VH-VL binders against Uncharacterized protein B0228.1. Designs and how they scored, part 35

Target 1, 207 residues: Uncharacterized protein B0228.1, of Caenorhabditis elegans (q09220)
Amino acid sequence: AVVTPSIENHKMENASVTISKVPISHRPRGFTAGSDSKKLAVQRFKLLISDFLSDAQLSKSIDVAAVGMHKGKSMDDILDDVYTRLRRTLSTKQISELAKAQKGLVEDLDEKSAKLVKARVKRMIVYSFDPAAEQIHKYATRPSMAFALIAETINERFVGSVKDLIRDVLTPKEYDIFRKHYHPHIFKLDNIGNNTEAVRTTTHETF
Below, E stands for the ipSAE of ESMFold2; O stands for the ipSAE of OpenDDE; V2 stands for 0.75 times the mean of E and O plus 0.25 times the DockQ between their complexes.

## First folded at step 23 (VH-VL; framework fv_masavibart)

Design Q4 (from M3 with heavy chain T101Y Y102D, light chain D31G; at its last look DockQ between E and O 0.04; V2 from the best seeds 0.00; counts 0 for: pae E 21.1 > 2, off the site)
Fold by OpenDDE, look of step 23:
Structure Q4 (fold): chain C 207 residues (1-207), chain A 121 residues (1-121), chain B 110 residues (1-110)
Amino acid sequence: as target 1 above (207 residues)
Amino acid sequence: QVQLVESGGGVVQPGRSLRLSCAASGFTFSKYYMYWVRQAPGKGLEWVAVIRYDGYDKRYADSVKGRFTISRDNSKNTLYLQMNSLRTEDTAVYYCARGSYDYRSGAFDIWGQGTLVTVSS
Amino acid sequence: QSALTQPASVSGSPGQSITISCTGTSSDVGGYNYVSWYQQHPGKAPKLMIYEVSNRPSGVSNRFSGSKSGNTASLTISGLQSEDEADYYCSSYTEYDTLVFGGGTKLTVL
């Protein structure tokens, strides 16, 4: 009696990596909601995420994002809206650089894998910004408050967490290839060494 | 067959205006960057202008900036070059050329036959 | 915009290999991999021979190859043929989202 070992198909329970939503507990402290908050958001974005876009391009993108968040749009829709608008303002150089990066990614991973990597990265970005978007939708009574909340969200800790998340969802090979083609000009993936001059947030303590 | 055909060249006096056209056929015109390049008689190639596939981005050589305007009508598969305040140094064969996708900016894989513009008093 | 620097003329015998140089700056040839090469016969429109430094379009002979080192791009033509006699132009994208051409090189096949 040849006891055919019943290969118990251990259903690898898809360990739902419960990505613990880092509670963005930061109640918008008395940030002067206004043009300064938007500028701060632009600066932090350029410093921590990407300097690929001009200040003007980022400013407009933040406008779209802030309004979208305030209205309760999904982060996916917001990103699409931002992209659609941004596409019209990109220079030939910017378009070429993006296309080159995309081409390189496809060449190294193939088209299907490249699409998957991009999709995963997008999902992580969406996932990371969702809590902020929800807070903005719930608590921002003015568009200017949305800018402040966005600026607060874009900090070293947050951006670091996003980077780590991207690293974790990609294989080492995928990450290296992604980094090769998109870092540093499009996405800053390396930890900016300590030489980041502390943008001294002059918290004007309005006494 | 993929083809570009320039027209609108001729003899004009200095200070006058001329409009060149380039008719595209055999490809999806609206997907490509388009370029104007000129060549003075017995001289080398000179880049004149570029326009993005959607028409939202335009660049010009310093020599023609403020005087020339590049435009396109994707519904008509036609590229244009409006030339104002023409100078004798603008005398050249003007070529329209197709860019090879957006990431190949500066590479022209298709050229027209060219149209001669002569600026003379 | 200053034209890229090319030799005015080069010559070679049939079957030889010749190289045409194109020298720019860090703002053009040295800064980007958007160097192209064109062949132009008398009275004809230019033809793309190389794009992005070293890529050949479909239909271009494998005798043509491109490379770049520093601020200098090079076009090499191996196995020189009489039909290769023409003017050759390099071009490059610039940091200002513009294009610049070289002055052209006349190739004579002896």
Scores: ipSAE 0.005, ipTM 0.561, lowest interface PAE 11.3, mean pLDDT 84
Fold by ESMFold2, look of step 23:
Structure Q4 (fold): chain C 207 residues (1-207), chain A 121 residues (1-121), chain B 110 residues (1-110)
Amino acid sequence: as target 1 above (207 residues)
Amino acid sequence: QVQLVESGGGVVQPGRSLRLSCAASGFTFSKYYMYWVRQAPGKGLEWVAVIRYDGYDKRYADSVKGRFTISRDNSKNTLYLQMNSLRTEDTAVYYCARGSYDYRSGAFDIWGQGTLVTVSS
Amino acid sequence: QSALTQPASVSGSPGQSITISCTGTSSDVGGYNYVSWYQQHPGKAPKLMIYEVSNRPSGVSNRFSGSKSGNTASLTISGLQSEDEADYYCSSYTEYDTLVFGGGTKLTVL
């Protein structure tokens, strides 16, 4: 009586969405390069993306990301660097919560499908942020200036478009299962405000 | 025993409305995608609608979109089909069916006996 | 959109193997592994025989098997018995987020 999809032959739905690039062609006014900009980036990350990590963990992750972006590393490599450093600082409770979410995802999907879902989510994050990371490389002459540009990149519209893209590249069932186990504590998957506003009016079914 | 029992069929005139019910028993109703499938007399099967296990995500065949509404009440283990603006081509036996966790699978392992809806002048 | 094409009828003698085809397009049978087969005796509800191309539910005889090549799915019944005489329907998920059925095949056991 157990029916699961075969991931080998699972065709992705046609999701024809365009992610808007965040304009970062100007220097922010009123920002102090360095710690004040980093505090704003931490605040925006917790508001829009996740409050699973502590302020200290986020601050260190942003340090690693800013250095990587300044050096012109790809977003894929930056995320790997951040994860490698972050993993060493996770509490026992955080590790347990991540393990519980992973176990739930595998129970509801299967191991192969769970890996593919997580890989697609990461792929969308990388492709969405890679152009912004390249712009930060061009315009941030020092790592400390990257904090202000990171804080400006993390805004409601851009983060909302990334969340919409993640929703579009998963089937409704895959998204519901991923959301069930990861939202909102590990990742905030809803947009703040209006959840019915889609990138395309006629293509997306939302709550 | 695992069962699905449809009710609410009958004879109606075109343009009228009818509401079908499907009572589920013997399984945890709230864990399954549920479906309506219809079969016109002497003809084949046609998928009508599907509803997610929590009741919020719904899909419809183009032939019924905008006229039919699928819903469920998990506290009563009951699936519903509200059929508005009925047409003669909606005449069929309507089955409720139990699906799986993936609505794309279409693996309907439990079916009801069906309820006949006749739309005729 | 593409409807799934099945032969209107097939026949075989007891003990033989018979195959029922279900032909779609790359937008359904060819593009996904979400093909199911149903058996329906006259006056009764359908019964699931095969799901996800080749999986057999518990309680379905191993005489029933499913396969797919390109845009065509196949249901094979080996060791044909009189009780296998029924209508058979295939179904598939489509890239338009719908489910479609084939027109049905009447299997006659001679």
Scores: ipSAE 0.000, ipTM 0.421, lowest interface PAE 21.1, mean pLDDT 81
ESMFold2 (binder alone), look of step 23: mean pLDDT 93; pTM 0.948

Design Q5 (from M3 with heavy chain D54S Y102E, light chain D31G; at its last look DockQ between E and O 0.09; V2 from the best seeds 0.00; counts 0 for: pae E 14.8 > 2, off the site)
Fold by ESMFold2, look of step 23:
Structure Q5 (fold): chain C 207 residues (1-207), chain A 121 residues (1-121), chain B 110 residues (1-110)
Amino acid sequence: as target 1 above (207 residues)
Amino acid sequence: QVQLVESGGGVVQPGRSLRLSCAASGFTFSKYYMYWVRQAPGKGLEWVAVIRYSGYDKRYADSVKGRFTISRDNSKNTLYLQMNSLRTEDTAVYYCARGSTEYRSGAFDIWGQGTLVTVSS
Amino acid sequence: QSALTQPASVSGSPGQSITISCTGTSSDVGGYNYVSWYQQHPGKAPKLMIYEVSNRPSGVSNRFSGSKSGNTASLTISGLQSEDEADYYCSSYTEYDTLVFGGGTKLTVL
C-alpha cells in the first residue's frame, strides 16, 4: 500500500526521463566518508517523509539506496529494493495506515485512477533522484562516499522541489485527494517557506 | 526552436469526418500534456480536449464528447484530433497547444498558428 | 459546460491601470489555483500572460499581474500602452478535470 505502482502500471508509465526538473549540483563537494553524513540525510528526508518512518527505518532505507546508487542500479530498481527491505520492518500500525490511505484514494477516485496517481508520484521521485544517482555512481569510489553525496543532494531545496513535482504531476482534483489521504501523516506536502519557485520555472531539455 | 504545426483542416459537409494533426518539434513531446482549443470566427476561445503525457488519460469538452477523439504518437512527436459527425457549430480555427510544465497540467505556453475547419453544406 | 464570466469590454487611457475580472464558481476558479490569462491580438494565436493565478512566464512585462479572491480572478495591467489593446481570456481547470474559458474581454486603449 506504498505509493508505488504495481508491476503492470510500472511498465505502462516507464518513459525515459532524461531532463531534470529539480536543481542538482553537478560539482561534487562532499567526498568525505563518515556516519554523520547519514544522520544528516535522515534529517533531510524527514522534510519529505514525516515521522511516519522511524530514524532506524530511514537509515536502513538510505543504506540500501546508497549501495544501489554506487553500483549504478536504476532508480526504479533502487526504489523496489528499498521497499522490499522496508516492508519487512513496518509495524502493524504503519501497514494499517498505508492501507487506509490507499482505500481512501480508491474510494475518492476509483481503482484505475488511484493506480495512475501512484504511478505518477513514483515517476516524479525517479525523475528527481536520477541525476543525483548518476553523480553518486560517477564520483563515489566507495559506498561510504555515497552517504556524503546523498546528504549534499537531499538538502531542503531538493526536498521542496520533490514536493512541488508531486503536486504538479497530478491534476488539481487528483492532488487534493492524494493530499487528503497521505498528508501530513505519510508525506509532508506543504511547501511554505521552501524554495518552491526554483521548481516552477521551465527547465531546458538535455536531448 | 520550440514549435507546433497543425494540419488537416479544410471544408467538409455536416456529418462527415476529418482528422487534424499537430507536429511538435524542439522539445521532449512525451513529457508534456497536449491540448486542442478552437475559436469560431469572430468568437472566443473554447477548450476542446486534453491528453496527458501518456495516451492513457484524456478529457473532452461536453460539446465534443462522443464525437471527437484526441490521441498522440510519442514516437512521431504528433498530436491528433479525430473529428466525427461534424456539425456546422464545429466550424472554427483549431489550435494545438502545449502545457507549460513537464508532467503536469498547466497553462498553454506554446500554441500553433491554427488550422481552419469549415463545416458547411 | 460552464463558461467563466468576463466583462465584454474595458477601456483605459495610456499610463493608467485597468483590471479585468473573471468570475467562476467553487468548482473551478474558487476551488483550484489553475487560472490562466491569455492576450490575443487580431489574427494571431493567443499568448500566455499569467498562469497559476499570479505567475508570469519569461518575457511577459511586470506590468501584468494576476490575483484571485474567492471565485473571482483578476488580471491587472498597469501603465497601459497602445500595444495592450487586444482581447483577453481567462481560463480555469474544473473539478471535472476539464478546462473552461471566459467569454473574453476587449481592452480598448483610448
Scores: ipSAE 0.000, ipTM 0.461, lowest interface PAE 14.8, mean pLDDT 79
Fold by OpenDDE, look of step 23:
Structure Q5 (fold): chain C 207 residues (1-207), chain A 121 residues (1-121), chain B 110 residues (1-110)
Amino acid sequence: as target 1 above (207 residues)
Amino acid sequence: QVQLVESGGGVVQPGRSLRLSCAASGFTFSKYYMYWVRQAPGKGLEWVAVIRYSGYDKRYADSVKGRFTISRDNSKNTLYLQMNSLRTEDTAVYYCARGSTEYRSGAFDIWGQGTLVTVSS
Amino acid sequence: QSALTQPASVSGSPGQSITISCTGTSSDVGGYNYVSWYQQHPGKAPKLMIYEVSNRPSGVSNRFSGSKSGNTASLTISGLQSEDEADYYCSSYTEYDTLVFGGGTKLTVL
């Protein structure tokens, strides 16, 4: 009788993640709508989120996102569109790196759990960008305005909030494993530039 | 200076409730995992509970599950432990401890001085 | 959760090296590199000595070192000093996102 250890699924009490909608209260200050806004969005993305993608890849991704948001597409659909387009433009090296990350995630979590983690991360991204998408849909009359709003949305506070949200929805173990395989090149999970906490002399971010 | 200060300990009868507090200072409280650890007189350390920075995820030792509730108020830089249905076995010094931020190492670099909880008839 | 297994006591003479073992399972010590060691003097709060198996916090003497093999972690104290007399506890992260402590080891400096 192979006593299958009943993995007591400790039901994480579904604490209703009242995901507080980060109120995007900031009326877009007069950012010069146009090519500069898109460039700014690309730069901020690279700086705060990920430098894994090229400027060209990011530019195209932002185009897809901006158009999608302007048209009122769901963020889930937008992300899928972006992903579909990116897949066509990824280099062999990029594909290899993603495959390695995925493999590592699966090795540490198993296939089912890895899939769930990725799904939860995607959901948090969708959730976080929904307010921006709504604003763009409602107020952006030109694609250039969409770029400006995207650039404004991608800031340290916002990105920090997204990271925090991801941390919240993943178990500590899942988060550490995810971070291990996807950070820092593919997805920057660490806070950039809070050099003020750099007085933590210890090279280990753990303390 | 980075500091944790526990309070709320005392003598209580079995079946009663007690609420412990831990005041944090000298660091950004809201970024850290926080822990309760207890130590019965003359005994070893026992992990009690952990809470994430946002308070979303809480974990408990089996010995206190269903009876104790960990919570935090980041606006007040305070960690709490609500202890219900107290038992004599819950008699211990209760320590508040600071964990990690981005990466959970399971290590506690800062400890409070502890607060004594005595459950006796 | 069952406590990690530590020897109840160890002893050594000044200047000697001693090792304290901490044995767990593949679900804790053997499964993760999240083993910590704490020193506790009588009537004091514990002090972190080692984290993540082998890392020392700032201010901890280089006489303290940590290692792991299989399901057993080890704390080694070299050049034993009288001030090292204390209780030592290991801890480990678990697969259930919980923590478990060892039973503790009393170190006596003879």
Scores: ipSAE 0.026, ipTM 0.635, lowest interface PAE 4.8, mean pLDDT 84
ESMFold2 (binder alone), look of step 23: mean pLDDT 92; pTM 0.944

Design Q6 (from M3 with heavy chain T101E Y102W, light chain N55K; at its last look DockQ between E and O 0.03; V2 from the best seeds 0.00; counts 0 for: pae E 17.3 > 2, off the site)
Fold by OpenDDE, look of step 23:
Structure Q6 (fold): chain C 207 residues (1-207), chain A 121 residues (1-121), chain B 110 residues (1-110)
Amino acid sequence: as target 1 above (207 residues)
Amino acid sequence: QVQLVESGGGVVQPGRSLRLSCAASGFTFSKYYMYWVRQAPGKGLEWVAVIRYDGYDKRYADSVKGRFTISRDNSKNTLYLQMNSLRTEDTAVYYCARGSEWYRSGAFDIWGQGTLVTVSS
Amino acid sequence: QSALTQPASVSGSPGQSITISCTGTSSDVGDYNYVSWYQQHPGKAPKLMIYEVSKRPSGVSNRFSGSKSGNTASLTISGLQSEDEADYYCSSYTEYDTLVFGGGTKLTVL
């Protein structure tokens, strides 16, 4: 009786890391949708996320995003739309910088790993903006309201959460290599608090 | 030859300040994470601080946070540790160590000989 | 930050194999493959022996090997020699982008 060892297929339970949707508790208070909401969104984006794009490029990107959100498009599709539009408007310098970053990432991680890192980062961004997109789709009756909600979404807490999420899904090596090539101009990945200490130390040495 | 040389150690009173330096040679200093590690007499190793190759990212052990400042001058191939509000428990040999190139592996392949800091009343 | 747990001392005879354990938590050794091992002789600076759990730097003897299971990393020294008598420290990357060292293990060659 040849006892065939039952290879218990240990079902690696895909621990679905239930990334708890950070409830954006911001009930849209009566957003006076002023003409300034879009500008505020642009400014906050530049300050907290990236200063790689011009104001004009960001403004147009926010337009595309706002319309997409309002129509209930997926954030993945919205990002692709934004990217497609941006590619047409990027300067030679911007294109060169992106190419350099991509090349560096591939050189340090290899092509497959670099692609996976980018995909993970994109997924975390999509995941983080999904609640805002849903709110905009449900409650924004005007483009100005969408801009206001986007501007409100882009805050230090939110951006910090996104950064933490990106950090958590990457290995330390992947994260640092990603920062090496994309930080700080393309993506601001350092915590603002750490930079304030650096600025404080420089100011004390000059007096 | 790849080398790290610490300096600036000495005897100080509690509450005083001291600045350590680490001179790097034999490698491209500006590509590496750099670390301070200390060892109290007869005790184990304790991580103190880390600084990224470009100086924009710094981390500290809780025991020294708010009192110590790590910095670097890549043009001089020098790592620094500003130590303020020194305590008796800060008494240790302080090592500078080279981390990994471009990323934090937590591995230190090059160590200095260390400099002794003694905090005593 | 609580130090990684190492045995205070281990001993072995020449030619034997010994293993030093380093136990952490899921926030350090468990979640990351960034465990390093250092050898330190009296009055000397530490020397890197193993990094990233099992990688060996150039110039380090193949008698030294590293592994990890769960929250415990291990350093194995095969063919024990008198010159291996030293203190050994493990370290790990943490979820807070910091480092933590073990308490150290004194290896005696009998």
Scores: ipSAE 0.280, ipTM 0.713, lowest interface PAE 1.8, mean pLDDT 87
Fold by ESMFold2, look of step 23:
Structure Q6 (fold): chain C 207 residues (1-207), chain A 121 residues (1-121), chain B 110 residues (1-110)
Amino acid sequence: as target 1 above (207 residues)
Amino acid sequence: QVQLVESGGGVVQPGRSLRLSCAASGFTFSKYYMYWVRQAPGKGLEWVAVIRYDGYDKRYADSVKGRFTISRDNSKNTLYLQMNSLRTEDTAVYYCARGSEWYRSGAFDIWGQGTLVTVSS
Amino acid sequence: QSALTQPASVSGSPGQSITISCTGTSSDVGDYNYVSWYQQHPGKAPKLMIYEVSKRPSGVSNRFSGSKSGNTASLTISGLQSEDEADYYCSSYTEYDTLVFGGGTKLTVL
């Protein structure tokens, strides 16, 4: 019933070591470089993005990201490239929902604070993904391998870490307001994992 | 009244240049993607170019890439098409068209009346 | 010539319904919600009838409807009237951030 808490590594150290370094020859069973790997990467990103973007929009966004990571582009540049392509495909409803979320964030915080909240969220996404992008660049010897490596390195555990960092970069008030307007229809901000009120234990995740 | 008015069409010889203008009124021009679309006599519609609301993102059809330049002056509510190295196949009515506010949708809800460009030797 | 395939002509009698098809690929019609339809009478500028696959601008009759399935978009005109006689064009974005039109369909009301 009672479990002695283990000594926990620093949050950034834990985040930096959560990335799989397994060589591409140890790919998960049932995967091929290409369509199967992309389908799984789409599913894994949906743990963060929700169904707001269509599978086609996500698949094309992953194509842009995979090329950028293979070429060693910075994560900032990769995100900008993805957004530039994606904005052309957004429906009127998707754009209205983004505008509504932004308006709500501004009304509950103010324009300056809303801008800073979104910048901090983007910063945490960049910091979370930069080490993964660098490993994908190092291990993907061909562009087609980048898709498989994305699926292997961007797993559910990694996505959970990204969500935790987003929560940590904001004050509780900022997080509650951001969540109010963006979760769950744009971002899924609930954490992955079992939390029970009967027993609560914090331990290192397996690496 | 929302309006687009093209001008600058005419008859020119192959290899020459021509500049088209499109005057916009009745809406906030600087919020909209703007397009040029052409139609050769007796033929269908062909997209020519698009420019982002701020003037810095431009795209062209392969048939005109390298020869035509789209531009805009938001202070004058005017869209431009600089047409260099004209060929006989560029002969068409050229339409100015309003796209969507802030995003590129390819839906053109406002069209000008068109200006005829004839390229003949 | 056209990246999008439309029938060259269709015809119908007053009061009937007709459908005009527009076939592209997964990298344009299939993937994008940016399919539009235009009506053009002789000597006139095109008029937007449908945008974003199935939406109607204000002032367009609900006799005009749009849909898509896979790589094919469709314009359906119900209750045909003589003024519907015109050329009809579809359009879509491509994966190269460009826009293409179909070759056009001449609708004749008999």
Scores: ipSAE 0.000, ipTM 0.450, lowest interface PAE 17.3, mean pLDDT 79
ESMFold2 (binder alone), look of step 23: mean pLDDT 92; pTM 0.939

